# VH-VL binders against o27280: the designs that were tried, part 70

Target 1, 266 residues: o27280
Amino acid sequence: MDSMNVPEVLEIKRIVEESESVKTFIFSWDFRREVRPGQFVMVWDFRDEKPMSVSLIDPVRSEIGISIRRVGEFTDRVHGLSEGDLLGIRGPYGRGFELMGRDILLVGGGIGMAPLAALADEATARGMRVDALVAARTADELLFLDRLEAAGVNISTCTDDGSCGFKGFAHERLLTLEENHDMAAVCGPEPMMFQVMRILDERDVPAQLSLERYMKCAVGICGQCCLDDTGFRVCAEGPVFWSQELSRVREFGRYRRDPAGRRVPW
Short names: E, the ipSAE of ESMFold2; O, the ipSAE of OpenDDE; V2, 0.75 times the mean of E and O plus 0.25 times the DockQ between their complexes.

## First folded at step 3 (VH-VL)

Design n80 (framework fv_azirkitug; at its last look DockQ between E and O 0.84; V2 from the best seeds 0.00; counts 0 for: pae E 5.8 > 2)
Fold by ESMFold2, look of step 5:
Structure n80 (fold): chain C 266 residues (1-266), chain A 121 residues (1-121), chain B 107 residues (1-107)
Amino acid sequence: as target 1 above (266 residues)
Amino acid sequence: EVQLVESGGGLVQPGGSLKLSCAASGFTFNTYAMYWVRQASGKGLEWVARIRSKSNNYATYYADAVKGRFTISRDDSKNMVYLQMNSLKTEDTAVYYCVKEDYFGYYFDYWGQGTLVTVSS
Amino acid sequence: ETVVTQSPATLSLSPGERATLSCRASQSVGSYLHWFQQKPGQAPRLLIHDASNRATRVPARFSGSGSGTDFTLTISSLEPEDFATYFCQQYDSFPLTFGQGTKLEIK
């Protein structure tokens, strides 16, 4: 709607430093607008606007949190802000995760753990048993470990360089874990998600994966977030898809798109 | 596992100085605000000081009773919190606890075992 | 400054009984009211945060309720190890303040 699609200028209430390169920005939020784990918002720094996953959903304190990795000029500027500074927020947008069963597996790579941290909070609040496989290239890039531990999540870690936990990729670690989950939720680099989805499909574990595509409108009009083979719009029909929906998508795991929409290799 | 270990307590005369230290481990120290809370023998708890993280410019806040006399500081490279106590008074006699706030900064989740400061002749 | 007042000052009860401890703030603190247990010779231990959320590894017999200015800690069936002093603390505004404590004595 028109009022919901205009950025609301909000004060940064708190900043949590998650790592050298990742910060969580916390804002007051009116939960008459419901927010679900896996949904995203558009963050506006008064010059540029980028989609970011919601990583904290706290109706008791009337707060949301948005985790942002420093990767370029926009995120560098946002990381330079302090509590009390302003950002524009519009949303939430997209389809979130659905919880089912008693036992859930979370598989997150890098900043992909952000929406999964929000999902972990909801799952533990419902009394589910939560296992999380947290992956990164190095130990210093493992995110949300303190938060997940405090929530009672059972954590397994892997790092590409072996500096913490299992040495190897997330899908390699997954092969060594128990197969007794009712569902899985996956978010991270698309090559990782493809490999993890393959294993989960083989194990017949229902899986939901959260995808990123370049976005402009966030409401499904501009077409910049489309998946080639299905016409799915990540901002409208996703960003969370069931693995069976993604099995029909040829481009998944094969290439990415630049801001102009051109196909480029991963 | 989260651990906070205080040291530097002892006997000191009124008007003297003492520096307390707190060694922290088991969590990502540089992202948390840190606190000192004290408890006089057989009495209640009193907040003393707070120091915020680097991303919050190491901002400090003090209880009125110690303002101007005590200085809280931290060294993120060593995972240390300090309390420099000057112009000590007999009413400063207490066990001093190093305290950590939770991940989001809403409550105290872990306390050290404390170090005793006695101010008397 | 928000004054936090606890009652009663002392409770004498037997194992197996229910204990109810009260905490009142001089102005609304929303849900930012926390409960700590302190056993003799030990540091305080967090029991309940944000009025009603049990901290990790705290037994289910401990529960908290309330919002705004009036808060309650309940211990549903006392165990001998529950002999301790209980403090409530507001974290809504500085200066952070604690109640004077309720001493729970085994009769």
Scores: ipSAE 0.146, ipTM 0.616, lowest interface PAE 5.8, mean pLDDT 86
Fold by OpenDDE, second read of step 4:
Structure n80 (fold): chain C 266 residues (1-266), chain A 121 residues (1-121), chain B 107 residues (1-107)
Amino acid sequence: as target 1 above (266 residues)
Amino acid sequence: EVQLVESGGGLVQPGGSLKLSCAASGFTFNTYAMYWVRQASGKGLEWVARIRSKSNNYATYYADAVKGRFTISRDDSKNMVYLQMNSLKTEDTAVYYCVKEDYFGYYFDYWGQGTLVTVSS
Amino acid sequence: ETVVTQSPATLSLSPGERATLSCRASQSVGSYLHWFQQKPGQAPRLLIHDASNRATRVPARFSGSGSGTDFTLTISSLEPEDFATYFCQQYDSFPLTFGQGTKLEIK
């Protein structure tokens, strides 16, 4: 356990360009250390450390992939790296997704599709039918479409501007879909997830949702990722939660804590 | 559906030049490395050239047999990959295939129908 | 360069029989070995990638195994449409290299 908490310095094996703002960094991985879709790792660039979802799990090639969106100083530095460069990786941490049933619905928005892409691979490998609702602001921000298609996923797209697929938000598209699934996995902007969860609950579809919060320690000790009223630590009890669990979380879909611990609206 | 359509093949004399084109569709072209692979009649397959994506600075790689003579290039705005062949030799006679790399860049997942290049006096 | 050698050069079998094709690399290529099927007048088609992963729409009768230097493509029960030439290819290092092919013909 102690070794898990020490960053392992890994060489970037490959970099995949997912979009203008998203890159996937691939590393060799020792699968004696198990990793599940929905879990995250702490990425260390020797200056700062940030939690990132695992988007690729390939036991055949002994590789994992981490998809990172360029959003700030840390990610700017990481996006400046090249194949052969080094990063520190520790983990994995958190609770990942559980697969159940035969038919699964994935609903993802933006970079939220990262853990869902990994889940899609596992689900399809198990012979499950996978439907994915992939949402983004614009067509060029839709992620993992070719990858998902290659895996045999049935894809429905949704864009805010209507540049691809349904024009509107993910929850709006979901309302137009009448088919029910055995379970759903959701990850994306929290307001999206909130609306999607409500629809799925009304349809009695078991749903798991992956939350994003500011995480510092990743081991449940610092409390930075604690959810109000419940005391849930996103890094320990999450980041994947069942809808029933999130129904107890008042702040879900409404606000989050910034690095200083202040409430900030979504 | 992924489609790769080669064109530009034909008969050329030794020492001549020819430019092959490949039109790609059905996938996000600009994120993939593209390849040329050739096959002489009744013979095996031979890797010719590779061009990586923009994110990898359009890095190019060539088989020793064609280095200095062939140039692979791409136009992402048109979903096109090209192979400029100069100083052609009789041993360059082959069907030339445009080949797509997989999403993560570890194998060839789609091939074009090929275009025949014949170098003969 | 890594030399890839296939055996046998020609394999004559009847429909319904089991086919076993071998591919050997001159040095370890890990699992970065792929199998292609080519019919006369057609382009190669991906069958197996990464030694043992069946490509999309490839029938279950096709399977791949092996790692390092020795690899095998197996067709459990041959169908008439399976008679073709099969190539293995290593993607461990450049230059990328192919085997010379195994021609599977009807006995």
Scores: ipSAE 0.800, ipTM 0.917, lowest interface PAE 0.6, mean pLDDT 95
Fold by ESMFold2-Fast, scan of step 3:
Structure n80 (fold): chain C 266 residues (1-266), chain A 121 residues (1-121), chain B 107 residues (1-107)
Amino acid sequence: as target 1 above (266 residues)
Amino acid sequence: EVQLVESGGGLVQPGGSLKLSCAASGFTFNTYAMYWVRQASGKGLEWVARIRSKSNNYATYYADAVKGRFTISRDDSKNMVYLQMNSLKTEDTAVYYCVKEDYFGYYFDYWGQGTLVTVSS
Amino acid sequence: ETVVTQSPATLSLSPGERATLSCRASQSVGSYLHWFQQKPGQAPRLLIHDASNRATRVPARFSGSGSGTDFTLTISSLEPEDFATYFCQQYDSFPLTFGQGTKLEIK
């Protein structure tokens, strides 16, 4: 438990450049602190601390990986680091994905493929058949295709502009994929996840969805975590939720809150 | 599907120069370190050179046997790796392979078909 | 430089037999040791990476073991297509080094 309360200063062992805007940072990890796909860690650059999903879990090499998109000052500073540089890591936190059955569908949008890539590795190691639908605005924003292929995952792609695979949105592509799966895991922009969830519900496929905005709720620092009638349970049990739980949250996929607390459509 | 296609091999006199090329496809080329490995007839494999990706400042590394004579380079806009070989010696005679590292950079996962370099008078 | 030595240089066996190939490093390479298969006129093909992990599309009869300085590649029941040269490689330190190869030939 003590190691969960303070950041451990770790050396960046390797950096994988996933795209123009995304890098995966790899660290040696002591697996006496168990990490599961869907969990996150707090990354500290000795000035600010931000939650980041774990994208690689490798007990054989004793390594974890954290994939970070450049979207602001903190992430821009972290992207400027090199192998051998130091970062503070504490965690893991949050509820991870649960695996069941023999066949799993992964549906990821943009950086949402990061926690799903770790899940793909675990599902494959368990002998499950893994199908992945990878969605992005353009071909250059599709992530982890090489890694998923190396893991033996069957990949379908779609891009909004048609630059790779199906031209259209993830839910439109999913409608053309009429295969049975024992479960699904979904991570990406909330509007995409909402549409995908509805299709999976119609197909009676149990789904788990990861909501990035609830990562702070798991460590008790987000005032917007309590929604509808779910109360503090949503805050404590994130970021991964079953579709049955999210069906009861009116804000999921429809609204977000601005800094003033006002409803803003997605 | 990953493909690495070498070209530029041939017969050259001792002291001469050759430039090998490797055309890569089927993966996100600009994010991987690329390597050259050679094999003399009936002999073992010998690492020659390594070039890292842009995020690692295109850092280059060479085997002692070729250091100062060979230069590895890349053109990410064309998905190409090159090996400029100067001051060639008869012991440089070998099949030269363009080699890709795995996703995390811990082992060689794909090799090209090789291109033969013969250094003789 | 880390020297990698393979033994035996040549191993003569019949189809259906078990093959055991050894690789020894002059200093510890942890688990950063890989095995490649090479057939005449072809490029090397990855078989086992990181001492014990079988590469994609490699048959289950191939297995690797060991850590530190002593490593073994085992083929549980030889098929005709398995008669080839096998190389081990350390990826722990530069320069990267390969063993001299073990030629597996039909008896």
Scores: ipSAE 0.122, ipTM 0.651, lowest interface PAE 6.6, mean pLDDT 87
ESMFold2 (binder alone), look of step 5: mean pLDDT 92; pTM 0.931
OpenDDE, look of step 5: ipSAE 0.800; ipTM 0.917

Design n81 (framework fv_azirkitug)
Fold by ESMFold2-Fast, scan of step 3:
Parts: structure tokens; sequence; C-alpha cells
Structure n81 (fold): chain C 266 residues (1-266), chain A 121 residues (1-121), chain B 107 residues (1-107)
């Protein structure tokens, strides 16, 4: 009955092709419904509903953008849509990123750059110095470099295969960076985030990490999102968590759970 | 100072080929999508082709009028964008402009001076 | 494709007068519309981006308004150098399309 829990049917205003597998869908948005970087919306194609991070927040144009990677039946259907077609949008949901300090580091892997692109826009508008480490398996999977450069972000890239920037993983590239930061924000594959978090902890840099697999927990859908700390309600506090909150989570970066609750390694 | 300089235009017979070049300077070329836009004498502007940055896998897109005949490409090491034009028709006669755009900004803030392509027997 | 139509084709005015140029899109382009000025023998120059934002170093007498399908470019008081052809362009969807132009000429 909360107006936030009723989907609004919105027209796709613009579609931006980010890569062969990623598109950003742009909608007009009434900013009386506050949206912050790190929050997500539920996207409804009138058959299924899936959580998607908000990747563009543009109050000047009165628009939001949602970036979607083609990975399954739902996303295949959505990728087949055109400008003028309709989608249901419900939200926003979840805890967004908090900005603090003057110098921040963004570390993103693949589609994990989507919520970080929105954060970069807010941080630069606030006058912060923003360094971004953008990681992917190949150059084709590096996302939002054009947008980050337009925002004035200092960009470093790395690819597993060496096709762009540093050859190696995000944490290996991070070890070669000696710059001090007041905080970091991290989003990407969980094993990447775990390794990055360890390095940031050793450098005493407070980090916020976005766990996209916990986005459903924020709307009360997933029963498997409880953390090892007794009484912790990840579905009320996700998808963004501070590194100190995640330091007590045994499964973070090591395993996940199947529908029966059994542990499955990464 | 941002500059775009086109070259390679000239007179060619119908069915012939030409390769246009555009040399960019004064900005980080690899961060921009590059476009070709043409204009026939006394007529309006017509978008021809687009190539995105390396981060977007050099994704290309073409106007229907030139699809299958024209190929846009770029060499970021030389700050160059190219337009290979094959199977030229008399209706391809136009001044061809090179222009840049940031994908999300969507506007062409700098244009080259243009290079004239005349397709005639 | 989105068809963009400009009117009038030619507008004859004197220096000091106000000019109002129209641009109409066949379907909504929201505010994804730009205005360009082109003088004979020169490349187009960006005047207004995203319907209403004046480009860098463009004089204050130029302004843009509108959204959806109907847009206007206004020149509040014409200077001699303003007599040129003006084009609008949408970038809401591909293919990118331009209007046919409005030629502003001295009366």
Amino acid sequence: as target 1 above (266 residues)
Amino acid sequence: EVQLVESGGGLVQPGGSLKLSCAASGFTFSDYAMYWVRQASGKGLEWVARIRSKANNYATYYADAVKGRFTISRDDSKNMVYLQMNSLKTEDTAVYYCTRGKYYSGYFDYWGQGTLVTVSS
Amino acid sequence: ETVVTQSPATLSLSPGERATLSCRASQSVSDYLHWFQQKPGQAPRLLIHDASNRATRVPARFSGSGSGTDFTLTISSLEPEDFATYFCQQYSNYPLTFGQGTKLEIK
C-alpha cells in the first residue's frame, strides 16, 4: 500500500548500448522520490520482476538509468525492447553509498561499475577527487569509461587478459597504487571484492561494498541473506555494507548458498 | 585547442571507392565516439556513421543509405578515424564532416572543415 | 525513424528584430534536441544543446525552449552575423536526424 511498493509503468525514453551484452535504459523520473547511488529498483516486464541497480541519476534532465547485462531469460526479453516500450519500475530500495572525506576510490568489476558510475557523478558534483579502478576479464567488458572521463574521474583500468591497461586482477593493480584515499566504494564479482577489501583493510581505508546478490533481501524476498552475526538483518541494511560489517561474514568471497541452503564454492 | 581535419575527398566515378581520413588533436581522442555527417550542396545534414570508443568495443552503426557500402574505423594510436566508401553512387556526392561526441552528452561540439566527395561520370 | 521538420523554410527579418524558429519531431524526443548554426562555406556550429542549454561562447541573445515534439529557437535581437541557416537535430534514437533547416535572411 506504500506508493513505493506499487510499480509505476514507465516508458523507455532512451536506450544506450554500453557493450554487446550491456544496455542502459533511461526513464523520466520524479525526484520527489529520492534516489541515491547504490540503491536499486525492481524492474517488471509484466511476467517477471528483477532487482537492478540505478546507474544514472540525472536531476537536471529528470531521468534515471538502469544498466542491465544480458544473462538469462528475463534480461534477454528486456534487451529485446525498444524506445517507447513500457516497463514497471518499483522503488527505490536499499541503502545507498555514503560519501565522506575529500579523496575517494571506486573499484568496479564488469556490471558492478553501474552503481559506481552514479556514485562518481555525485562525488564529482560535490567537489571530491575521484579515482576509479575499472576491472574486467577483457577490454570488451570494461564499462562506463566514457562517462567517468566526462565526470572528471581519474581512471585506471585492468583486464585479466591484458587487452586494456594493467594485465591482471583488480587487487593486483590496487597493490601497485600507492595513493591515499579517505574512503572506497567497491562493486563487482564477490571474489574480486573480497580481495580488494583485504587490501583496503590493511591500508586503513574504510570501504563500502555493494553485494548485488543481497538486493532481493532488501525487499524481503530472499531467505538466504542472513549473515553469521546473530540478529543482523542484511535485508534491512543491504545491498551496500561497510567493510567492518563484512569482516565477520564467513561466507563473503568464499561460498554462496543454493536454494536448499547448502554451501556452493565460487 | 580541439581540431579535426578531414582529407581524402575528390572526384570519383560511380561504382568507385574513396577512403576519407580525419586527424584529431587537442583532446583525449580514445574517450570519444566519432561520427561522419554529410551535406549535399544546398541541402540539410545527414548522419552517415558512428564508431564508439575501445571501452565500447568500437561498436559501429550506419545509416541505411550507406549500410553495406561504407565502413567506419579508427586507430587510437594515431588519433585517426576513417570512412571507407565503396560502390559509390551519385547521391553520395556531399561535403563529409568528421565530428566528435561523448556518448552520454550526445552533442557534436567540434566539427572539421569538411572534405568534398563528388561522384560523377 | 524520427522525422524532424523545421518551419519556416525561410525567415526574412531586419537587424534588431526578434527571430523565432520552430522544430517539430514526428514522435517525442523529450529534450534530446540540439540546435546548430551554419554560415555559407563553414561547418555547423553548436548553439543550443539538450533543448535549452546555451553552448560555450554562444551569445546570450540565443535561447532554446520546448520538450517532447515541439521546440523553438529564439534570437532576441538579431545581429548582422546571425543571418545564417539553423538546423535542429534529435538524438533520442538512431538514426540521428536533422531538420531541413531554416534560412534566416536580411529583409
Scores: ipSAE 0.005, ipTM 0.510, lowest interface PAE 9.8, mean pLDDT 85

Design n82 (framework fv_azirkitug)
Fold by ESMFold2-Fast, scan of step 3:
Structure n82 (fold): chain C 266 residues (1-266), chain A 120 residues (1-120), chain B 107 residues (1-107)
Amino acid sequence: as target 1 above (266 residues)
Amino acid sequence: EVQLVESGGGLVQPGGSLKLSCAASGFTFSDYAMYWVRQASGKGLEWVARIRSKANNYATYYADAVKGRFTISRDDSKNMVYLQMNSLKTEDTAVYYCTRHSWYGKFDYWGQGTLVTVSS
Amino acid sequence: ETVVTQSPATLSLSPGERATLSCRASQSVSDYLHWFQQKPGQAPRLLIHDASNRATRVPARFSGSGSGTDFTLTISSLEPEDFATYFCQQYSNYPLTFGQGTKLEIK
């Protein structure tokens, strides 16, 4: 049953340009290999492998989608591919999101909206009411509004520069939202997630947060996936964590560590 | 359950103006992008204009043939989408359909259409 | 833009016969293609979505197949009400484009 650890070479069926820097790559998928929102796959371009969150899960069409932001050599090469080209995919890996209650709030920042878009599809299919707060630096970096709209999600937007929706940060916009939710799911830059978590904790809303920065360690290849003094391994216990677990991690939202182990402020 | 009803068509002289309306019911109108698609007698379907939902800031798009002359708009409080047509040409003669789409360009429901005839 | 071409322009058949209609795209659209039926005096009706899936309340005699650039709509046994014009539409690339139509007429 280790078939998920063997890369499968898949043909790119469709490429959706989400923005100037983000593309979604869609592949046929055999759903005997289960995949859940919040999980990720290793994408292999036959030179290097990188972890990518699954952004579309469509068992009716037998398809998955993987959204990739162009940030370096690997992602530049992948962005240069066309429909019909091949990529290696293995996984899924990691702990996915858990759904509970009747109402869910999604809070996504930038590419962090990708795994939340897949979660929105599952939550609406289960009959939940879904509210999404989509945050980015500028309007051009807001992602998946079309998909959330198609799923019947109630959408609020905010941009740092005010080019779309509320002018400000996700946590500032959240303070203006009045509705209570049975749970929340949050994915984006760690400082954003920390501020959002604090507000949700005050409102007694349990939240799950995705720590995508450690996903490369998911198959145990480096062993460096630890959080603060708790000893949690994001690759073994994440990337999705409940807010109660993260509230005990002093570094979350305040510090990160460089390759030498030094504390670096966000 | 889903219904789209167009109105406002008629006979107009070249250079004239008409405003088409489409009344929607049976779905959450504010969640869907809306299109106007036209069809000349005995010919194929041609998209004219698109307006996205509030979540996408009501972004508008036009076919090159109508750009600068037509304006698409919507009123979510009334479940209405509109097409203001100015500087009409004989080649604009067609049945105009209102249609919704869901999920990246899927047209799943259409109105009955309204005929626009541009003739002297 | 992606050009979509249908063939034949007109197909003359008798009730009870099998109809096969073709749609070709100028570049790959994977399976992101829909088929519509337009009966005389009516609005278009979605028949097949995503190359091969029948839309709601569409009779079982209608089927779609194909992927990439070549697509087929098949009507296994023609009924009198099936004599209509059929259009295909791709949604892989913007702008969304339609074929010119195939008119199915009684021989």
Scores: ipSAE 0.005, ipTM 0.435, lowest interface PAE 12.6, mean pLDDT 83

Design n83 (framework fv_azirkitug)
Fold by ESMFold2-Fast, scan of step 3:
Structure n83 (fold): chain C 266 residues (1-266), chain A 123 residues (1-123), chain B 107 residues (1-107)
Amino acid sequence: as target 1 above (266 residues)
Amino acid sequence: EVQLVESGGGLVQPGGSLKLSCAASGFTFSDYAMYWVRQASGKGLEWVARIRSKANNYATYYADAVKGRFTISRDDSKNMVYLQMNSLKTEDTAVYYCTRPRYDFGSGYFDYWGQGTLVTVSS
Amino acid sequence: ETVVTQSPATLSLSPGERATLSCRASQSVSDYLHWFQQKPGQAPRLLIHDASNRATRVPARFSGSGSGTDFTLTISSLEPEDFATYFCQQYSNYPLTFGQGTKLEIK
């Protein structure tokens, strides 16, 4: 038993429905345990434990929020819970985003906007100018637009089907946007992140990217967290990486690993 | 309109030196890695050297055939990339092309090329 | 080093015919393989990047396929301007390497 790393049983204080498939679960939090945007927690429903990015960090209200997309048995069970129900929370874990400069570009796809929403709050609180490119397949899958607007973020949207904003993919929209940001943060499907990273590299904009696919081994050493070409372990060294750190990872954005550890195209 | 214009080629004796220049326009030059690729008469293309953007600390990389003899450099204020060629050999005779990759980081493809400059190394 | 080998060295066809050009890598290059067209006295022109993606302003008759070690460039119906030399190139491993070229000649 690791006494420094035990789950706390916390009451669900509030639930925000972000979309048909996404909910944010809000808990009271003791900020003697520091939480930074880009970090994750292990969520335990008393049957299974899964890693989830922190999407709200509010020390004024003493709250954190965790946004969860319904994609399988565990997340279906959690989505069935109500305010007042209990969940186990362990963490936080991982490297968070670092902020520098005067202005930041956020590029988020789908649920990838969750950790970026927390980052937007911190960046605006520091007086930075924040531009966000929010991407989804359809308008009803765009996340956190009201929250970003309330924070004073300059929002651009794109949808694959053209139902809101630019018709096309995030990287296609990015090509039409201003090129003078001091840094960027990117989170979403890996193929999207790879294309965005390449454009930002061409623009000399340092970028941080969040790789969440290996977070199931969040505690301790686990071979499955190892990135192909660099030996990075997402749970220990990530999930947030600078684009320069990913420069040798041929797998990033083009291949994933199957359960046997073999490269498989996206 | 993206343009790359090479200059500095010519006839030189074995053991001599030449400095090639490539003037870029129509894109944000400082954001791109730049490459030199050569082609001997009637032969295939051969990669020579690469210099990355400022974001990647201007990292350079050379083909083994030219390592220690050639130096790639750039001046972002002038939108120029250079290839300093020393200790030239007859087998360095080729048309030298300046090219830029699209999506430099982790991959790339050469979407624009200059028209080339001919280097002839002969006694 | 990753060696890329093109076949055939020369292909003689008539306008309107289909051309299929092959490129083989000595080790897997994933999909980091590109195709270029070159006419005498001119710079190479990008046709296909990342195995199957047609470059800007390249006619629809050009297509690419393959992954790993075996790749093909197809021209569905040859036009007179298509008679040129075609090169494949891998961008998976340094040193970057090109094939020796396939010369497409009018019959």
Scores: ipSAE 0.000, ipTM 0.394, lowest interface PAE 17.7, mean pLDDT 83

Design n84 (framework fv_azirkitug)
Fold by ESMFold2-Fast, scan of step 3:
Structure n84 (fold): chain C 266 residues (1-266), chain A 121 residues (1-121), chain B 107 residues (1-107)
Amino acid sequence: as target 1 above (266 residues)
Amino acid sequence: EVQLVESGGGLVQPGGSLKLSCAASGFTFSDYAMYWVRQASGKGLEWVARIRSKANNYATYYADAVKGRFTISRDDSKNMVYLQMNSLKTEDTAVYYCTTSYYKGLYFDYWGQGTLVTVSS
Amino acid sequence: ETVVTQSPATLSLSPGERATLSCRASQSVSDYLHWFQQKPGQAPRLLIHDASNRATRVPARFSGSGSGTDFTLTISSLEPEDFATYFCQQYSNYPLTFGQGTKLEIK
């Protein structure tokens, strides 16, 4: 039987308050269903179902974690839940990150650090050197710094307002960092990812980027997902794409698609 | 229809020079990185050089074996990519192909027939 | 650089038999791996892209599988035109690297 297509009703084992707007919900997980960093699950509150990236993968404790930012009606309801309450979980879905080389760079903006935190755990467990550039609008929106530090990650921060670390945007901070990495993984607001990708591509650093908008396409609930400014459809499911795929898409970082397929500025 | 047509190969003595050309058609050439790949008789394929698009300032990359001796360039107005080969060595003897490479199916599955470069006395 | 190794170097089979060709990468290339066929005096021809997808006009007897570091090209029932050299190529990281080739020859 294909159990990944049917939501399992799971008990919230633990809730971690990551910030005023972000919580991580932890569930017991049967690792006969493999989960990789960069994959997502569908979270069902018995009214609506939304895709959420997996932010913790812990086979030793038999747990997964899902980090959720409070941005609307669904996430408001989920944030109101307590340990012991139930949620439906279906998945995992999508293409995850692949680790390459010895030295890697993670560039995360806001909640985009969630899938990258899971990747950092795996990379450090494999003995890789991990540098993380953690970006946010303000210091209190920087996520997972304690987890990254505990894992031995070399952390650089930047905030738009200068309240922590470099004052400015992720791509501006990246220009002041070392050029030497075998691979990068990037997740955050699409305009940030576009600028970061361009710099990494010029440095000949292969990068993997996670695009939230393609999580729905991976489960078939959005028929309008395509990279069509080059006349090409997205044939492989997301949400993780290599930078060379995205470097030829003129709308990446500039436009997104609404449900009707119209181009809408970010 | 996508096409890549190489030319400019021939016989040259060690220490000599040759300039290879590749004419591209059927795609928006200026948006794509171009590569030269070579194959010695009875051997595998070996990447030689890469040139990026104008949006990336025509950045160039070379295999260690040819760095300092070969120069890749392009003329987007003519849909041409070139490989200037200087200080040629006998081990540079190979069929040279131009091609383009993309991740996850964004690629051209066309290789020209190649152009033979023989470096011998 | 990512080293790509093919085995066997030469495979001798008869028409109608199944051929299985292997390709190993020294580090993960995910599914960013192509298979090419090359006949004497000709340019390489793309057979399989992204580990498992047949290129346009490639017969159904050709199939690819694998992910990460281990990849396989299978020809379910050999036809006379299939006796050629086969190369795998990774395009996950730079420099682009190719295997040394497997020569499929008639027994």
Scores: ipSAE 0.000, ipTM 0.359, lowest interface PAE 15.4, mean pLDDT 82

